# Ledger of designs, part 207: miniprotein binders against a7ua95r516to809

Target 1, 294 residues: a7ua95r516to809
Amino acid sequence: ASLSLLSISDLVPDLQFIFFWMSNAIEILYFIQQKSPAYMQTIELMDDKAGSKESLLSATISANEEAMTILEEVIMYTFQQCVYYITKTLYVVLPGLLDCNPFGTEPSSEQCRRAAGVCVCAVCVMPEAVRRVVSVFQTTSDLLQQYQVHSEIQSQMFAYLFFFTNVSLFNQLIDKGPARGWFQRSRVLQIQASVKILLDWAKGAGHNHLAQKFFAKFCSTVTILASPPQQLSQMSWKALCAEHPSLKPVQLHRILTQYQLMAELGPLPIWQPSSEDEAYIYRTVDLLESFENH
Below, E stands for the ipSAE of ESMFold2; O stands for the ipSAE of OpenDDE; V2 stands for 0.75 times the mean of E and O plus 0.25 times the DockQ between their complexes.

## First folded at step 16 (miniprotein)

Design dl14 (at its last look DockQ between E and O 0.76; V2 from the best seeds 0.80)
Fold by OpenDDE base, look of step 16:
Structure dl14 (fold): chain B 294 residues (1-294), chain A 95 residues (1-95)
Amino acid sequence: as target 1 above (294 residues)
Amino acid sequence: SLRKRAEELERKAQELKEKVEELRREAEEKGAPEEVEALLEYAESMAQAAKWLARLAEVALERGDPRLARLLLRAAKILLDLAELLIKEAERMME
């Protein structure tokens, strides 16, 4: 109940402080990393008149290493906090993406309507369900830029968010898709169009490579399901594996099996897994993606 | 309290910066070697970084994150201790 009411806008005040700490910690870390070598070199070149040089150098090295380690911990802690809050909002809005009909007429965003009346910006013309997802990413981007967070950390943030989104959407589609009718061609085409809008946003935001990489599995699944029966039935198992390398054999097999059922196709020998893959198609543990180890 | 510790570290950082400025004047008057100025510059830099960390910790405390505050204060303390060590060495070199 409480999660359904949570919007990214509600979390902005908390996120701002987290990004503030993160950005400042990165800046201080960078400062230490840049300055310390030069100062240590100066110490190394000093005349050892009192025999204190070695002790000073050792203490300097130790202090810098320890301080940098703590700052790295601060950065990681704040990063994890950001991810926690942002993914919490994604969790709420992502299911709507699978149920979205992007071909329908939906009203523009409330934010743009309040500010300028009828806004025709790329975000305002998006279906509501897509816009909600994009809003999470855009807000994240805006905050990262506002606090001038280091580009590497920005990339890592979006990599994780795209990863999370892909896993969430893929797992939902595989697990609930048959029961919810998401494997029907018309519904798949809606999903495909919605995802395209999201990918287009990511491209416009400068995250095209990351989006292509981390959405590959979901996109492959949608592409297969969107394929006409006449076309897909002509593709062999090997060809499908080659075209969709992001899919594990068990995943591809599940997709094809559900496709076959949905399309009322008879057995297709051409989709029979290779002898090499035959053992893997039964590994149901590998069917759904894990959120772990990213 | 963590707040008191943050305030103390911020105060200490400012005191060390003032000490650096004092020693720079003395170094100039005495014609101290370039190494003394380098040590003082390093000490000042560490004291400044520590001051910022202490301020960040105060913000963390205000936002109810004592874990973050403790990390920041720990880092600040390390940098201040280093600054003090550098200042002492600079003083020694000026004798």
Scores: ipSAE 0.830, ipTM 0.947, lowest interface PAE 0.5, mean pLDDT 91
Fold by ESMFold2, look of step 16:
Structure dl14 (fold): chain B 294 residues (1-294), chain A 95 residues (1-95)
Amino acid sequence: as target 1 above (294 residues)
Amino acid sequence: SLRKRAEELERKAQELKEKVEELRREAEEKGAPEEVEALLEYAESMAQAAKWLARLAEVALERGDPRLARLLLRAAKILLDLAELLIKEAERMME
């Protein structure tokens, strides 16, 4: 594929070959492992009349270890290539989640029911921005299953994709949120609804545990921002840290500062950091997450 | 070239598999020890794995990934060298 590809569907032919190599490398590694024990047992028990037993066992162990190490490198290399292509498309589509309105331009479930007369539909239509992200995840899932990639590798792939998604969304929100108006409560509720659709996809695809683990920082951020001012203003810093352990002190402090500004809760800080956290709330080097923290 | 090497390793892997088949027939005819059958069966398995690796490397070269091809051919060579050693030992034990 070309360097300018933006859609996951354009990358499928290249990804198919990469998954083909990865799956075959895994199967060949397993084949080598499965063939060794019976042979080794027979040679280990033979009478060593010619003095060849030690040489045979040593050569076999050495060759197997080196070949399997190389196959593991092949698996890692192909995994990294898959991740590279998939995250490039994901990086392009993820910011749209922060701008989309899952409610405002789409028929409500009530309107869908009224228009159809005897309506069976109880679910809102998926917004285009959310569909683009789900398409990346679904296409990845389909390819992994098509090539019968080992379940452990499938889990590692989605762990990384969810980690990447979390970092991308969190960094965009923190960095661009003030200028884009994303910290307004009404906008945060729209973002929360869009992310819920992604979380529901992950649950339906069998990745609920991974999504819960790797979306925690972004979800905590949105949960705090979506809280009613009366409720949030009554919570202490310590309570918020305990409810949202995924957030670093500098991150929580920034989120609460933006919240107070948007909710017009006065100029004096409501949430006073604990003495332990005071040293960390201004560490701007820790504000944004690294894509390398997987 | 790397493509020429991949084709050579696949061809060699096939040749070793055919040699193993011949030696297994000879071993049965001579009533060779069970260790000879273990050596030959394992040699065939290693040659088979090397053949698969060489074929995967050919595909990688056609798709423009010589780094992947080099890794696959290194593994193939290691397994073929092992297969040759096992065959040589089996021949020695049949004498």
Scores: ipSAE 0.785, ipTM 0.949, lowest interface PAE 0.5, mean pLDDT 86
ESMFold2 (binder alone), look of step 16: mean pLDDT 90; pTM 0.891

Design dl2 (at its last look DockQ between E and O 0.93; V2 from the best seeds 0.00; counts 0 for: copied fold)
Fold by OpenDDE base, look of step 16:
Structure dl2 (fold): chain B 294 residues (1-294), chain A 95 residues (1-95)
Amino acid sequence: as target 1 above (294 residues)
Amino acid sequence: SLRKRAEELERKAQELKEKVEELRREAEEKGSPEEVEELLKYAEEMAQAAKWLARLAEIALERGDPRLARLLLRAAKILLDLAELLIKEAERMME
């Protein structure tokens, strides 16, 4: 109940503190990493009585290593907290993306965060369901920039968020798609257009490579489903596997089977799995993606 | 309490910084080796970092995250202990 009402804006105050701690921890870690070698070298080169220098050097090395380890833990902890809160908001808004009709003329109900009054920016002209998803990513980006979080950490965060989004959308589409009519051609085209808007945003935000990589499975699924029957029916199993390497055999088989049912196509021998893939198409455990092992 | 520990570490960090400044003046007056100044500079930087960590821990406590506060305070303590060792060595080298 409470999750359904949670927006990314509601979490901004908490996220700001998390990003603040994370950014400062990174800065201090970096400081230690940059300074410690020079100071250790100074200690090593000291002309001192035997024993004192060695003890000091050992203590310095140990202290630096331990401090850096703890700071890394702080960074990891704060990173995980950010991801936790952000993914909770994504969980709420992502289903709306699959039901979105981007070809409609529904006005945005919310004002742009970047401008007072009426805004005509790319985000404000988006369909509401798409805008809600983009708003989560944009807010994340803005916070990362505001607190000057290291670029590597930014990349890792977006990688995970895109991963999460892909898994969530893919699993929902595969599991609930047939029952909800998301496999109907008209609905697929709507989904495809909505995803394109999201990908275009990611490109504009400088995350094109990450988006292409981590959305590959969902995009492949949508691409197959959006293909005209005349085109798709001429593609062999092997060709489809080659075109969509992100899909496991069981996933491709499921997609094609549902496509066949939806399009009322007869048996298509050309879609028959290869002998080597035949055993894998029955591995239903591999059908849905896992949120683990990222 | 974690709050008290944070305050103590912040105070200690400030005391060490003041001690460094005192010793730096003495080192200059004595014409101490450059290595003494380097040790003192290192100690000062570690004390400053520790002070920031302690402040971050205080904020974490205010926001209800004692886990984060404990990590930050632990790191602060390590850096302060290092600063103390560096100061002691500098003092020894000034004799």
Scores: ipSAE 0.828, ipTM 0.947, lowest interface PAE 0.5, mean pLDDT 91
Fold by ESMFold2, look of step 16:
Structure dl2 (fold): chain B 294 residues (1-294), chain A 95 residues (1-95)
Amino acid sequence: as target 1 above (294 residues)
Amino acid sequence: SLRKRAEELERKAQELKEKVEELRREAEEKGSPEEVEELLKYAEEMAQAAKWLARLAEIALERGDPRLARLLLRAAKILLDLAELLIKEAERMME
């Protein structure tokens, strides 16, 4: 099927089987881990008059370690399969976050839009583009809970999904932003509002720490771009680096360049990179993030 | 075929579970050492885990994922071999 038509609901039947295998492999792994020490202690305490104790103990240790290694491989394989399907869905819906207008003109209740910064209905506050991303995250969360996947694995899943989301949004903004008009101040403010809605979902779902950690680069970028010119023009390169440690020098330099163009500012001496950073601001190989860094 | 192997491992796992049930009854009747009961419990648990793994592999084959099935059957075989070893040691101790 076409990438533009791929939805999470179309993938649920396949994901159900993958989570089924994953959950069962986790339970069997846990079972071996919890039972093995007690049984091996029993073997160690056996009366060794037949002389078979060390052979039995060695074989038991080897079998347990090999079986657990294979089960970890099964869990990794099924985890990667889930991630593959879910991120294919995310890939389709994420660009819409950069194009949407959460402040108006989306289908929503006029009554909810008139509320003075307080939403009476979540549907009225969530634009379609944000809703599509949230739907992927919420469906994933529901499936993980339905199959009682261990909480550590659930956290790893969302860590990766947030990482993927951050990389995708950051790379698209940097790479396509000039052509798509995403660096216009009104667009940056719209993007900031859309991301806020997504972060609020993550907080309400119990993933606030993960979202704060893994969205840091994209959020820093949007925060800088949304800053009023009067405030940002007074912040030195060193101050910006200190406030936004997730940004590499080449990335910060590119963001400030785009800000200058949209604000019609000339070169600012205060934004001159530090001597150490000057060597790195033109390393275009470091500009975009890799999806391979986990 | 891989499906035939999965079915054979599931059958073998069930056979070992049934053998353990018989041996636990016999060990109790003979007043065998406590270690015999613990080895037989271990063997039963390993055979049960192997049975589950073999069944999961059958489902993977039904869904067209032979790579996942091979991994599951490798683990099943290892646990079955361990179960057999534990049973042999328990039988030796029951003599």
Scores: ipSAE 0.766, ipTM 0.940, lowest interface PAE 0.6, mean pLDDT 85
ESMFold2 (binder alone), look of step 16: mean pLDDT 89; pTM 0.881

Design dl3 (at its last look DockQ between E and O 0.94; V2 from the best seeds 0.82)
Fold by OpenDDE base, look of step 16:
Structure dl3 (fold): chain B 294 residues (1-294), chain A 95 residues (1-95)
Amino acid sequence: as target 1 above (294 residues)
Amino acid sequence: SLRKRAEELERKAQELKEKVEELRREAEEKGAPEEVEELLKYAEEMAEAAKWLARLAEIALERGDPRLARLLLRAAKILLDLAELLIKEAERMME
C-alpha cells in the first residue's frame, strides 16, 4: 500500500546521502590508487640503513590494498543501496508505461525540476505515465552529476537501471500482455510510442548506447507486435531470428503464437521454427527474463 | 561506541598532521634528505584521507547506518596506522 505512493522525490533526501558517501569513497579510492605507486617507489629507492625498508614497504603495500578493498566495499554497498531505492520507484511506475496512451491529451501533473513555473520542455510535455518513468532516470542522473560520481559508476548505474526496466517491461508484456490486451495492435502502437519517448530521453541524456543495448529485448518484442500482419506474415522464422537476435527462440515463438491468436491468423508455415530451434521453443524456463546475473 | 571511535580517529589524524608539520620544520633545519620530506608528505596525505573517512563515518552514524560507519572507520584506522609508520621512519632517518 505505501509503496504505491512512493515517488522518487520522496527518496531524494536519502539518496543524496548515499551518493555523497559513494562519491567521496570513490574519490579517496582513486587518490590512494594514484598515489600509492609513487610512494612505494620512493620507499623502494630509500637507503636501507637500518633494515626497516622492507618492513615499511610491506606494511605500505598491505595497508593500501586493505584500504582500497574496504573502499571498494563501501562503493559497492552504496551502489546497491541506490539501486535498491531507485528500482523500488521504477517498480511502481513501470506498469503505467504499458497502459499509457501517449496519443491522448492528459494534463501534466508534475512540474519540470529544471524550470520555475510552467515548463514546456520535452519532459513536461510527455504523457504522465512516461514522465514518471523518465523522472526516475532524470533524478538519478541529476544526483550522479550533482555529486560528481565517476563516469564509470554512472554508466554502471544506468546499465543496471535499463536492464531492470527492460526485464520488468518484457516480463510483464509477455506474461500479462495477452490478458490485458497489450498485444492488440492499437495498444502495441501506444507502447511503442511510449518507449520511443523514453529512448529519446536516454539519447538526449547521453545514454543512447546503453539504452539500445539493454532495451533490445523489449524493443524487439514491441517491434514485432507492432508490425502489420501483412508484413509480419511474410517474414520467415529465420528472418525474424536474424532481425531480433536478442530474443530467445522460446520468446520469439511465444510472441508469434500470441500474435497469431490476436490477429486471428491461420497456421503460418513460414513461422515454423527451424529444426535447430525446435527443441528450444519449448524451454519455458527461458521464456521470462531473470533479474539475476547482471 | 562507533561515534567515540570516529572522534578519536579524527583527533588522531589531526595529531599526526601536526606531527608532520613539526618534523618537516626539523627536517629543514637539519638538512634532512629529500626522502624524509616524501615520507612526511605521504603520511600527511594518509592522515587527511583518514580524517575524511572518519567524518563520513560520523555522518553515516547520524543517518543510522552503522555498517557503513564501521567500514569507513576501518579504512581510516588503516590509513592512520600507515601514517604513523611513515612518521616513525622519517624520525629515524633524521637521527
Scores: ipSAE 0.782, ipTM 0.932, lowest interface PAE 0.5, mean pLDDT 91
Fold by ESMFold2, look of step 16:
Structure dl3 (fold): chain B 294 residues (1-294), chain A 95 residues (1-95)
Amino acid sequence: as target 1 above (294 residues)
Amino acid sequence: SLRKRAEELERKAQELKEKVEELRREAEEKGAPEEVEELLKYAEEMAEAAKWLARLAEIALERGDPRLARLLLRAAKILLDLAELLIKEAERMME
């Protein structure tokens, strides 16, 4: 069921205010950090005739530290508000990425077909479902640049958005994949192609490292599922764990079980968990990922 | 109310900034030590930051976010109190 039907474009006015507060808090925090050492040195060099110099230094240090701590809380609070709005939009559009067909799909939108006669843009070339996800990421990037948000905060924002995307897609694939036919090889190859388009956007936007780091679980899952049966059947459980460290034993076991079923490789398990992992392959509490960032 | 407090802090920040401008003029005329000018410059910058924080809090209240406004006003008050302390020390040094 849908949690929200809001598009990212509908949320831009609210996001603009939140980024405005965030960017101003960052700028004031930076200002205090950069100015304090010089002023503190001035106070340290003052004559201490009245004996108030140490009291002034102590009070100044305390005020600066407390103000900076509060500004960090403002930045965290506004960051979390941005994430809340953006991820509600992502939650709505991400499932379509699992259902779309990126191969041989012609532009179906009349607006896209008309635009192709004049000029071609990257958004009109990709499937609609992928375009909706890319639009969320691109709008976020545009807002961060518009308000000149510090690059470290921009990186943290996209790290979390890729983390959220990973959890959402992985959980839906694991939970709904059998009923939806998403483990069929032709469907997996379509999913893989759609994810590649998304990763190409991240690379072009300067976030390739973040996407590879924080999208790893879903990418590992798709890589395993897309593997040819001859190749995958020859890999041991230990080798698969080593190649895909982002997957928990219960997750890897579930993926391989679905793979074996869909590839029609018979009912007897091909991959035997190590004795160390056997205790964990049926721990269903660990099957789905949490959206909480620890 | 929180809105009244935000407006009060913004007014006080502006008043301190104007007081600093007068004191810098007076310090220059009296030939006060360079440290006095540095303290007054620091006070002015803190008052200016506090004024902006109070204005940001006002906007947060207009958008219905009193939690954000409280945080911004706490920071504004801390910086204003620091500005007042710096002004007091500068005045003492001019005497």
Scores: ipSAE 0.773, ipTM 0.940, lowest interface PAE 0.6, mean pLDDT 85
ESMFold2 (binder alone), look of step 16: mean pLDDT 90; pTM 0.887

Design dl4 (at its last look DockQ between E and O 0.86; V2 from the best seeds 0.81)
Fold by ESMFold2, look of step 16:
Structure dl4 (fold): chain B 294 residues (1-294), chain A 95 residues (1-95)
Amino acid sequence: as target 1 above (294 residues)
Amino acid sequence: SLRKRAEELERKAQELKEKVEELRREAEEKGSPEEVEELLKYAEEMAESAKWLARLAEIALERGDPRLARLLLRAAKILLDLAELLIKEAERMME
């Protein structure tokens, strides 16, 4: 098939077929599970003539178990295919979130002020970069609902997509942030605002708990970087670890180092790592996150 | 070859469904044991599920996914073999 990097809209026809197979496999699996106990009971209550009862019962159990196992493999395979297509698109659009300016895209006018003290301009077009990411999530949500995919599978899909988003944004920020100027205070505040739009989408879509869980590392990073120097300089290493448990010692150390460079601060004794963490702050192998579950 | 197998399994599933319909009518006329009706109903449902799986496999082949098609046909074959076994037992009980 085509492996070119495409927009989500270009992939919808392929995704529709994959969700079609997934949904049908789920329905057949559920059907077998629902019917098996009743038919097994019938077989066990049969008058046994030439010993056919034992043979029939054994064959029925074996066939049902093997068929259900294969259908579970179909569901897993189709789920992985969906994830593959969706994350390929998501990988392309996510870096734009780090470069966009969400503050400069909302118009203000005298009409907004005349709306009886309520700003009507709160209904503004979100930045293009944010809209492209939201479009991936929204298209995915629409397809899952269209094909009536079981709610647990929908939750697993968004858990993975949010995990992927967090890893991609965190790694890009840590790896490219110095060269791109993303640690500048004005830039960090813009990034924070863009992520807020994404979190608001997730809340409105019924996935707030998943977003809170899986965006934690990136959100902690941005929260630290957005903190005023007077406030952050009063927080010890231990306090920062406790407030941001999603960050590994090497990651927190790197974030604080970039903060010091940006704020032109010298080393702060209060940010000295604990003796236990001192062994880990230079483990660069742990700096970037893997796109694979650990 | 996979397409031929998918079409064969779909046709066989339809044949079993039609056979079950005839046997259910015959069992009613003969006053066969209640268990015969339950076995035939089970066989019909397994054959219907297998037919649908074979059709899904045909679609997967049309879309260029023979790996998915092989999985679907494996499940279809298992359910068809079960349906045949249930029918055979029902026929023995109708004698």
Scores: ipSAE 0.764, ipTM 0.933, lowest interface PAE 0.6, mean pLDDT 85
Fold by OpenDDE base, look of step 16:
Structure dl4 (fold): chain B 294 residues (1-294), chain A 95 residues (1-95)
Amino acid sequence: as target 1 above (294 residues)
Amino acid sequence: SLRKRAEELERKAQELKEKVEELRREAEEKGSPEEVEELLKYAEEMAESAKWLARLAEIALERGDPRLARLLLRAAKILLDLAELLIKEAERMME
């Protein structure tokens, strides 16, 4: 199937097996971790005049360590497979979030996965483009819960997915935003509203802290762009840096420059980078976020 | 083949579990030390874990993931080897 037609629902059967393997591997790993110390202690306390005790203990330690190492590899492998499939679906649906008009009255044509018939749940009332993104996260959450995946692994999964989403949205906005008109205030307000719906979902799903942390850069960008010219023009470079610490100087400079062009503002001395940041605003290599830095 | 290996490991795991049950009965009849029962319990748990890993590997093979299957089978083998060592020690302690 072409990537353009790939939905998270199409991947559920494959994902179920991956989560099944992952969950079982975690359970067995945990079992070994919890039980091995007690059994090793038992072996250590054995009265063995034949000298076999030491060899048995050594073999037991080695076997447990090796087994746990392999199980960790299984967990990491399955984790990576999940991320791979889920991020593919995100890649397809995320651009729609930037083009979404959440203030439109178009009803969602898709039925709620949780209820038969007309559903008025928070997901069903979402704009279609937002709902598609949320559906990926919700499906992931449901699968993690269904297979009772350890909470730490769940957190790591969502951390990465939010990271990926932030990088993707940020890079698209910075790179394509000016050309696509996403820096226009009306469009920015639409994006801001769409992101808010996503963040509200994350909050309701118990991932508020992770969402706030990993969406910080994109949210900062949208917040700046959504600010009225009268307000933003009164904020100094230093103040903007302080309020938006997730943005690198080169990123902030780019955002402000594009804002200035869009708003047809003349040169604003108050936005002049500090002497300390002046060298950094030209580091174009740092403009876009990397997917590898997680 | 990986499938044959998985089946062999499952069979071996079951054999070891049966051996544990046999030895547990003998240990009780002989009045063996508590340490023997602990070793046998540990061996049983390792054999059971190995059995599950082998089953997971079979599923991985069915789903076309031989890499995952190999990892799972490797872990299963390690646990079964450990179970065998524990059983041997238990047997020695019962003499």
Scores: ipSAE 0.816, ipTM 0.943, lowest interface PAE 0.5, mean pLDDT 91
ESMFold2 (binder alone), look of step 16: mean pLDDT 90; pTM 0.888

